# Designs tried in a protein design chat: VH-VL binders against p56860. Part 33

Target 1, 255 residues: p56860
Amino acid sequence: MMTAEVRTPEQGGGPLTTEPRAPRSAPGHADASAPAFGPETDPRDIIRWALAAHPDLLMPSAFNLNGVVLLDLAAQAGYRGEVVFVDTGYHFPETLATRDRLESRYPELTFVTLNAGASPDDGQTPPDLYASDPDACCAARKVDPLQRYLKEQGPSALLNARSRDQASTRADIPFVEEGGARRRVNPLAHWTREQLEAYAAEHDLPVNPLYFDGFLSIGCWPCTRAVKPGEDARAGRWAGKGKTECGLWQGENKL
Short names: E, the ipSAE of ESMFold2; O, the ipSAE of OpenDDE; V2, 0.75 times the mean of E and O plus 0.25 times the DockQ between their complexes.

## First folded at step 13 (VH-VL; framework fv_barzolvolimab)

Design c37 (at its last look DockQ between E and O 0.42; V2 from the best seeds 0.68)
Fold by ESMFold2, look of step 13:
Structure c37 (fold): chain C 255 residues (1-255), chain A 119 residues (1-119), chain B 107 residues (1-107)
Amino acid sequence: as target 1 above (255 residues)
Amino acid sequence: QVQLVQSGAEVKKPGASVKLSCKASGYTFTNYYINWVRQAPGKGLEWIARINPWSGNTYYNEKFKGRATLTADKSTSTAYMQLSSLRSEDTAVYFCARHGRSGWDLDYWGQGTTVTVSS
Amino acid sequence: DIVMTQSPSSLSASVGDRVTITCKASQGISSYVAWYQQKPGKAPKALIYYASSLQSGVPDRFTGSGSGTDFTLTISSLQPEDFADYFCQQYYSYPLTFGGGTKVEIK
């Protein structure tokens, strides 16, 4: 005779359509409440909690130092899911090569490239929009493809590589941000650039080679420069344009 | 409506090669890895390999390394598996399957292609 | 390779029965287990991912549980359409490996 089992909490289902599974209406089967993490909490413990609470966890990345370190920590913590990169058509060749090296090093992860086939001449945006209206350029080539994918996949949480040390606009980011369309998890919130560099060196991580030429925060080549001695890591992003954050982290399109 | 539609049955002699196709529809082909899995008559499932259709990056089960070759054609949303130096024990139904949300759970499967290797 | 030992290999049951199928991994695999249903001449159908998360469109009578090495699939009230083969799969490390299967037959 079969042994009776206690039913586990039900995870919501999606509609029967050609679309991917509908967004979750409730947290996963594990307790979704975030523990009281502190500044000395090992990022891998935060990631392990996030995985247990959110089996559909996704990791967006542009493969900057923070992102590469997070990717390695996530793999160690047991992450086996997607690493999602948006091809804007304006990435440095070095950034694309870094993505490829990471894919080879972490065969247990799935590397998703959104907006595949993008190029400056593909007609997605007017020429020189990156200069005249970088917010509109970012919206069309980066934010919109990512938001469409996130709507399609409906993840209940994201793993983000943000840290407080990156810029003044990030000084108050928590480990776990509630609200919005989905939970946002920042395991590296309290890591310094010194800690990130030390980790990357210790583990021989495939860091974007432009980082070693002073490109401490790398985006599209038209809006990225090497930082000067003493500048913040993100000082080279949109220099002289008045923009400090990508649309992915602000407004209604915030991750 | 996610679909993976596979090519028709194949009959081959030992030592020959076979190339199977898996045409995807209802989703963005380049966003999902494709796995190949086989099932010999009366047997369980055996994973062969997988490919990232965008990058062409592959990973093979050591049992098939050197005999299996995965490719993908982004323009036709079609993944391919070639298996060379066929033996009678390669007689099986071969499935393609898409990766799922938490990694290598396989959420959608093709209908399968029967490959028969006989003298 | 991680060996997935599935039991029983077959069982006979009646409509309405509660059935439990187990799968044991040869090492710890966290919760990286999926469960599949396969009917004769058909491809497997995904039921459960990450040990206990229900795939979209799969009826609530299917539940998965376990972590580490011991995993179960439970059908709380067997229906006529549930007579099939069932497989577990680990996806913690390469190569991906499957349990030997459980045939659920009508009594």
Scores: ipSAE 0.653, ipTM 0.850, lowest interface PAE 1.9, mean pLDDT 85
Fold by OpenDDE, look of step 13:
Structure c37 (fold): chain C 255 residues (1-255), chain A 119 residues (1-119), chain B 107 residues (1-107)
Amino acid sequence: as target 1 above (255 residues)
Amino acid sequence: QVQLVQSGAEVKKPGASVKLSCKASGYTFTNYYINWVRQAPGKGLEWIARINPWSGNTYYNEKFKGRATLTADKSTSTAYMQLSSLRSEDTAVYFCARHGRSGWDLDYWGQGTTVTVSS
Amino acid sequence: DIVMTQSPSSLSASVGDRVTITCKASQGISSYVAWYQQKPGKAPKALIYYASSLQSGVPDRFTGSGSGTDFTLTISSLQPEDFADYFCQQYYSYPLTFGGGTKVEIK
């Protein structure tokens, strides 16, 4: 009577490797290829496209002439998102006042001031860093705060006020910039200073009063001077320091 | 975690004033507008006003102009709404809410404060 | 003021049902519509922004659609936790205005 050893099948229940489900990529808003925009394209149409393609669009601004014009155009085009400003602690009072005027004029937009309450003596940077190392100063007081916020918000695109006429270094700015952390849209890429001034005047926009005193490009007061007739608009930025940009648009840390 | 914590329930007489608070935490208070919205019993939502906690810039529903006053204390990350000349119709749950990603969508809300106006 | 006409005011549905709620704006408001869920005695919870974008942590069974004047919130398969009130909101212009709400009840 041979006792048939019932081989209990070892149910090799392999460990359910709960492979962490790859975060479902947010349904990629169909990366709508940028239309072929031209110099005659209404910036508002570019903005409308950008809004459709990027509903999470954010608008960084320093409230220069370009920024003020873009803000108005964006509002007209149907933008209702954030206007993001970085308080470096070194802004002109006139710049801050311009921000406040704009906020009052455009209640439909959300004006966000990053690092609000910053001051030269707040300990974020050495008091003389703007002089000894402007790049480091801009990195700490402007770029880093903005980058942190953008990382938190995670917008798919930025609406920028840059134009080709601002500086020689911006001569080839396209309407849409690819690469980096997100798309950059430049609706004013082809607008001239004259066009911007005319538009601002026509619409009675609250342009920073320093602009009319020759401050054609306004940043932090230690690093900004008025330009002379015939000078580049940005010649007054970091004058004598060999610096032409704040670092937002250059290198690996570009926005 | 983002939280808005509102003050407790209020019972007021007609003609009185009430001041509600909304304490924010889990985010930078000055980066987001605070909105106030109320909901009468069995009714829909009604927007009252908003404030920029940093600048103090306010915008009011015309219906509440002159009666509602928004303030913010940055040091305590607290927004306030005062409503004066209270009426029975002001009986509602009052919510604070911050603005969201695309503008004036409201992404985080307080738990609400019940205000009862009765003679 | 922009009027948001929400419909229906109430509906009865079963778990697993497809539910559709609509809001009509009195004028064109682009895509500046948000949707909220509200449970009894609780604050509204944000579901959708910019007509069709899901708020963080919201299940994908919720879908927002529409532009201009007509907007829709769809729940593809109603779950037990979805029985609540729902509201649309426009934020194209001030004052911000809300729909009248839709109560989703269990059948």
Scores: ipSAE 0.889, ipTM 0.940, lowest interface PAE 0.5, mean pLDDT 93
ESMFold2 (binder alone), look of step 13: mean pLDDT 92; pTM 0.931

Design c38 (at its last look DockQ between E and O 0.22; V2 from the best seeds 0.00; counts 0 for: pae O 2.7 > 2, placed apart)
Fold by ESMFold2, look of step 13:
Structure c38 (fold): chain C 255 residues (1-255), chain A 119 residues (1-119), chain B 107 residues (1-107)
Amino acid sequence: as target 1 above (255 residues)
Amino acid sequence: QVQLVQSGAEVKKPGASVKLSCKASGYTFTNYYINWVRQAPGKGLEWIARINPYQGNTYYNEKFKGRATLTADKSTSTAYMQLSSLRSEDTAVYFCARHGRSGWDLDYWGQGTTVTVSS
Amino acid sequence: DIVMTQSPSSLSASVGDRVTITCKASQGISSYVAWYQQKPGKAPKALIYYASSLQSGVPDRFTGSGSGTDFTLTISSLQPEDFADYFCQQYYSYPLTFGGGTKVEIK
């Protein structure tokens, strides 16, 4: 019986690197402009196109309604790649439970949780930074871990769950954003909240139960409240702090 | 740099159990599923199971369900596979491998652990 | 389970030759195929993912092609280090399954 000798990276075998994986166009697929998508385009067709053009596609998610609907549509469209969630240490228990239910329901998807073991008292940030400087809190606990991972993975595109109906700050998002380090794909750009709710109900999707208590946009528990009748869906995010978007979606550092 | 270093060779009697280890370094252990794959002498590869080290979520090839048990220890960045009720056909080299760029492709492999089952 | 039928089982070739290895899946698997190289007594080394995308550090003489059910690995100019076993793997559905392998031997 023959025992394999230990071959380590230092012995010169194989591609051994800590660098970000370079994004690559598939040799048998077009590396080309997106098709002309319209408001009635089935999101699954957009996802199928994105997969064919970007084999290294990955999906960031916080498992809000949009994200859960996108995840199901992606699985149907043949997605088998990563669903990437950042543990800030401040997620609601209901959000973590939703993640667990989704992982059980979709074993064909690859669930990645960044910053595992995070907690409010883990020393990653000063106590109460979420209140005194929410931008710095988000930078340290959400943006930095995700950006480090994206740099290491080097995906050529992302699947994002944003839709124009979520907030006035999102009213102009396109199906496909060009430029930056990677292409960004928003298959649900033109879906309304009513369409998302109808889809989730029809498919019995594991939606975060806080959604049904009026938490229409769910982030960290110190920065999230239920919305009042007539308020924008995101009005409960950073209420009274002049912040409407996480740093992941703003400026040169956006996803 | 990414490494998966596996435990040493094992010799077992039929009916015994074996527990193999796979220590990860050079990357964040909880970000990647660990798969277990075996190769009998002179034969092809057979996928056994995978585990998500973040919570311990597992998925098993039906052939091994009930005999294989995957665990992970986040504090030591080590994945484990226990295989019980060993038979002579379980004689193989057992590999751990992490998930790759597009899902279940396997981009980095351990060096393998030889398990010999003989009376 | 998805069966991956790999052909040929073995072949003889010289340094500089073009080598072609095929895998056929028992059902459509989109492009969810990986290719591996394995030398005697060693772990497999990843070459190709998603039918045609090169793994980091793999020389571009390796190319993958195909979608659906029929997949091909081509080595455009065989080098001395390329004499090894090669096999495909599907990752469309559990259980993950591998082709039976192709031994590439020196003529």
Scores: ipSAE 0.658, ipTM 0.851, lowest interface PAE 1.7, mean pLDDT 85
Fold by OpenDDE, look of step 13:
Structure c38 (fold): chain C 255 residues (1-255), chain A 119 residues (1-119), chain B 107 residues (1-107)
Amino acid sequence: as target 1 above (255 residues)
Amino acid sequence: QVQLVQSGAEVKKPGASVKLSCKASGYTFTNYYINWVRQAPGKGLEWIARINPYQGNTYYNEKFKGRATLTADKSTSTAYMQLSSLRSEDTAVYFCARHGRSGWDLDYWGQGTTVTVSS
Amino acid sequence: DIVMTQSPSSLSASVGDRVTITCKASQGISSYVAWYQQKPGKAPKALIYYASSLQSGVPDRFTGSGSGTDFTLTISSLQPEDFADYFCQQYYSYPLTFGGGTKVEIK
């Protein structure tokens, strides 16, 4: 079990000047082809590539552990675009607070909250839709708002925080996904939960406090519970409903 | 159509405060940051600060910290900038401008508000 | 602060002329540069973002180029409506900073 030593950024580089270093590589016409990345590839290098290839890159986030880590890495890599969050009206206060902390920590990033001010009683969906039809609820309150925004913005690629270690259903996530409406870049594809936790701790990142209470994957409060030891990180999402994804990354309507 | 409409010209004495407004329309106000930039007569543009109108998070040019205060009213889609302890050097046209989608470029600007500080 | 040195401060040109404006950054700023047009008494208008990307609705006679420290705005064929002030902006790091501006006047 080769403990992939998380090379902390500190080993080689001078003090990470808080100043975002511009990607060194002249935006050459980045060869539209994705480089051969490996498990040992620094996510920041992947992000730099993505930025060069896709200057209009956008980063959707739900501010889970992966998302928080990606934010930090992206900022370091020179990302200065939007962090796009969908307020479903059903988020935990802790999630919203995490967003606010992140925004304060990363003034270089633009935090966009879609459907800002959403609430369970805003009339967008029946109050019990999350229970009666979670797919419809997610479609209306999460997927559709994001899709509309992305359609309007028209980014050529998305920077995603997904990793193979998040769920069995994500075991084969590549660094770069082709197809669909746009390219999807997953710099953290090979980072383990342990690596993410270590990174977050090392950099004192504002991780959602619910994570430490067993909420390893956090969505809307009606559809999220803490997981037990040994359970899949996403077992607490739509528990008992036969649903494993919100619909953002699957099917014909994938982002 | 995206529009930023600013309040009218102001004349103030040194030491006074001024509060400017910037009313946004034609887009979701809370989805875009608002910046404030000024231009003194015959001088270049100077960035003051930005605000996220949704939760009120602000970031200031160090030069203006303590004197400039940005606020936003979501209900009226209006951003505000208060500048205190006015000096003659604060005489300028003040612009509000929206963040672009691709970064900290400014894709839409208000028409500007002239602030004159004179004894 | 990152200094954007814009040149020239003014130029005279005729309709149909090729016009070039340059900005030099005091340090490497990748491609985080925007260009704006401003007419007297009017709001600035965004032309270019990310050094070379054209804003929506901007004529293709406007071209931005450059990376690192040297950036250029080019108007391939100057039109009557293009007589205005132009300025660059960096958004690599806060505070945002601007070039000194270039006045494009009719010859």
Scores: ipSAE 0.122, ipTM 0.712, lowest interface PAE 2.7, mean pLDDT 90
ESMFold2 (binder alone), look of step 13: mean pLDDT 92; pTM 0.935

Design c39 (at its last look DockQ between E and O 0.42; V2 from the best seeds 0.64)
Fold by ESMFold2, look of step 13:
Structure c39 (fold): chain C 255 residues (1-255), chain A 119 residues (1-119), chain B 107 residues (1-107)
Amino acid sequence: as target 1 above (255 residues)
Amino acid sequence: QVQLVQSGAEVKKPGASVKLSCKASGYTFTNYYINWVRQAPGKGLEWIARINPYSGNTYYNEKFQGRATLTADKSTSTAYMQLSSLRSEDTAVYFCARHGRSGWYFDYWGQGTTVTVSS
Amino acid sequence: DIVMTQSPSSLSASVGDRVTITCKASQGISSYVAWYQQKPGKAPKALIYYASSLQSGVPDRFTGSGSGTDFTLTISSLQPEDFADYFCQQYYSYPLTFGGGTKVEIK
């Protein structure tokens, strides 16, 4: 008689075939209540719970360190859904190359690239809007295209790569955010940059090479610089412009 | 409305090649992979390969590796599959299909193209 | 390759009947199963994805269930337009594979 064996992510090997772990919270919700997760909870268990509770789970990504680590953990946890990236027309070539490397490495995932007018001089967005009004530029080139897609697709939950260690503006993010149009799941909420770097090195992940040149948070080239020693990872974003977060994490359109 | 319109029927001799087309409309072509699936007479469905029209990234069923070639033309919203070294066993209806919202199932299909391989 | 074993290969039923079709996967595939309807001379039409999620525009008399290796498609009250072939498909791993099909015929 042939006996099938279920392998878990902790055991390594080929494609992940294990079932998502059942929620430990009250049963009977069509949308299952989140279990009591703690700082030492394996992110893959959080992802498995999220997928079981939300078959339409969707992962937005800009392919920074957190996003690359989350993508690998999600693949191991059995995620087979969309990874959604917005091509603003202002990405570094290294970011686009990282996307291509990830697509080749994870053929089981669906990579969606949303085009917000690929050319900076597309006639719809003034070419220097990023300098004169970065909030309006971000709204037109990144926030609006992603929110239109999310409204069309209507996912009940998002799988986000945010962690509390990224910036002071993220210091109190929970594993699961309730409310709004959709639930938001942050499996890496309590992981440090040190843990993320160690994971990426251990698994030889395709990390954006600009990261190794001091670009610890990479966005559009006009609003991104390398960070100085001792600065927060996101200090290079919108330097001198009074902006610290993209509109994706603020207001009624918050992811 | 999402629509995939495929090229017309083909009759080929063994050893020849065929190139099938799949023109997409009603959605943003580059946001979705295009898959190719065939159905031989009286047989089930067999997945061949898929392409990301945005990146050109492809993945092939090993059974067709080296014989099937997928391409996409963003400017015409058209995906193509070329199948070479045709055999009589390649006689089938060939479908293109768009992947669905949550993975590698297919929410919209072309009407199919019949390829007949006979001497 | 993951083999999808579909049962029965055919069945006869009347309008209003409850119909069940099963697929068994040769290994665990989580819930990555889709179900299709195919009418003669037509392309398949998606009914169910992720084992139990109803595709947009599909009537709720179609239900899917199961996880792991054992999956079912149920039509709660068969309608005249439901006489067709039905296929399951796994999308957990490559190559993507389909069940052998079930022909649902008028009794």
Scores: ipSAE 0.625, ipTM 0.827, lowest interface PAE 1.7, mean pLDDT 83
Fold by OpenDDE, look of step 13:
Structure c39 (fold): chain C 255 residues (1-255), chain A 119 residues (1-119), chain B 107 residues (1-107)
Amino acid sequence: as target 1 above (255 residues)
Amino acid sequence: QVQLVQSGAEVKKPGASVKLSCKASGYTFTNYYINWVRQAPGKGLEWIARINPYSGNTYYNEKFQGRATLTADKSTSTAYMQLSSLRSEDTAVYFCARHGRSGWYFDYWGQGTTVTVSS
Amino acid sequence: DIVMTQSPSSLSASVGDRVTITCKASQGISSYVAWYQQKPGKAPKALIYYASSLQSGVPDRFTGSGSGTDFTLTISSLQPEDFADYFCQQYYSYPLTFGGGTKVEIK
């Protein structure tokens, strides 16, 4: 009676290698580093990147040629945010009319006009401050209202219409500016005036009619004149005052 | 604090018009678009229109085109919606709502106004 | 018009449960989606904007995700105050449109 030793098969339960579940990649912080954009990069692609990285992106505008072109490109790129304009009380009627035309053309954009009701006699500044101290005038009527709004809204980035071809002082504007209160994105950095004009014409954009009268850069009417052939586009801004910028891009009040 | 305060309930007959108000406070009225959205009983939300209070620029849902009229009074920080040719289907709670930051979502809402259209 | 198909129309859950609500857009809308909570007799309250950005003052138990056509609102641990109706909204193009809503009820 041979007792068959039932060899109980050692079920070698191999250790369940709980492979550590690869940490769920944190939703890819969109690599906060700006891609290497080049002169041939479509501005719309830059804007798409900016929107992905900065959903709270805001677009300040004065509705110059660059601004009008940027608006169209931004809308096409899927921008659905605010276009922020400051009424200084000294704008040309043509500028305000251009704003209104743009608002009608782009219902997908939110047009915000700061300093509503501004006028030369509104008491915000002395009536002659634009002549006696244009820096103070611009600070009070343009920079401060915008800065207050930006502080309130706290956008992580701005979409700007600046280009290298606008002035010698802008010759080195990058696509993406770091530092300061927030990132600044300049999709049109490498577009020439000719490219901008061609684009605006091709798309029948509502460019300020004063542009065609030689007002290549338009600000407040007391501080803006048409430029002569061969002059810098911004030579008509604060002509004879030694001022070249409104203060938005320089110093402690830099946007 | 941001507040939108709407006018009181309305009862109207078919074919009549109603004008609702939305008074804004706690922010600069002209810096934000105002929208109107309605909600019929037991139904979802339906967007009607928006207005820029500064410029008066409006954009309408085509469904309401010609019947809805948005206006805004900057002096009183009040937005208005007039709806004409009322039908029983217009019975709903009507909300005013502010555009949020950098988008057409609504960050602040009025308390709603009930409009009842009955024969 | 962009149609936002929201699901489910209703669900029952207990306090502490994970709740998921979905919205599907009839076309690509990037991340232009908002989520709202609405309690009976009250106006909607914004929870999420741009698909995943938390509205100020909203608890972090609310999370939004998705892009393109498929979007999700998640409540990680349902609280007593979270029993309400929830709506998605697209703001990619006019007219603005909403989902049909989801009623979150106590089990």
Scores: ipSAE 0.813, ipTM 0.898, lowest interface PAE 0.6, mean pLDDT 92
ESMFold2 (binder alone), look of step 13: mean pLDDT 94; pTM 0.948

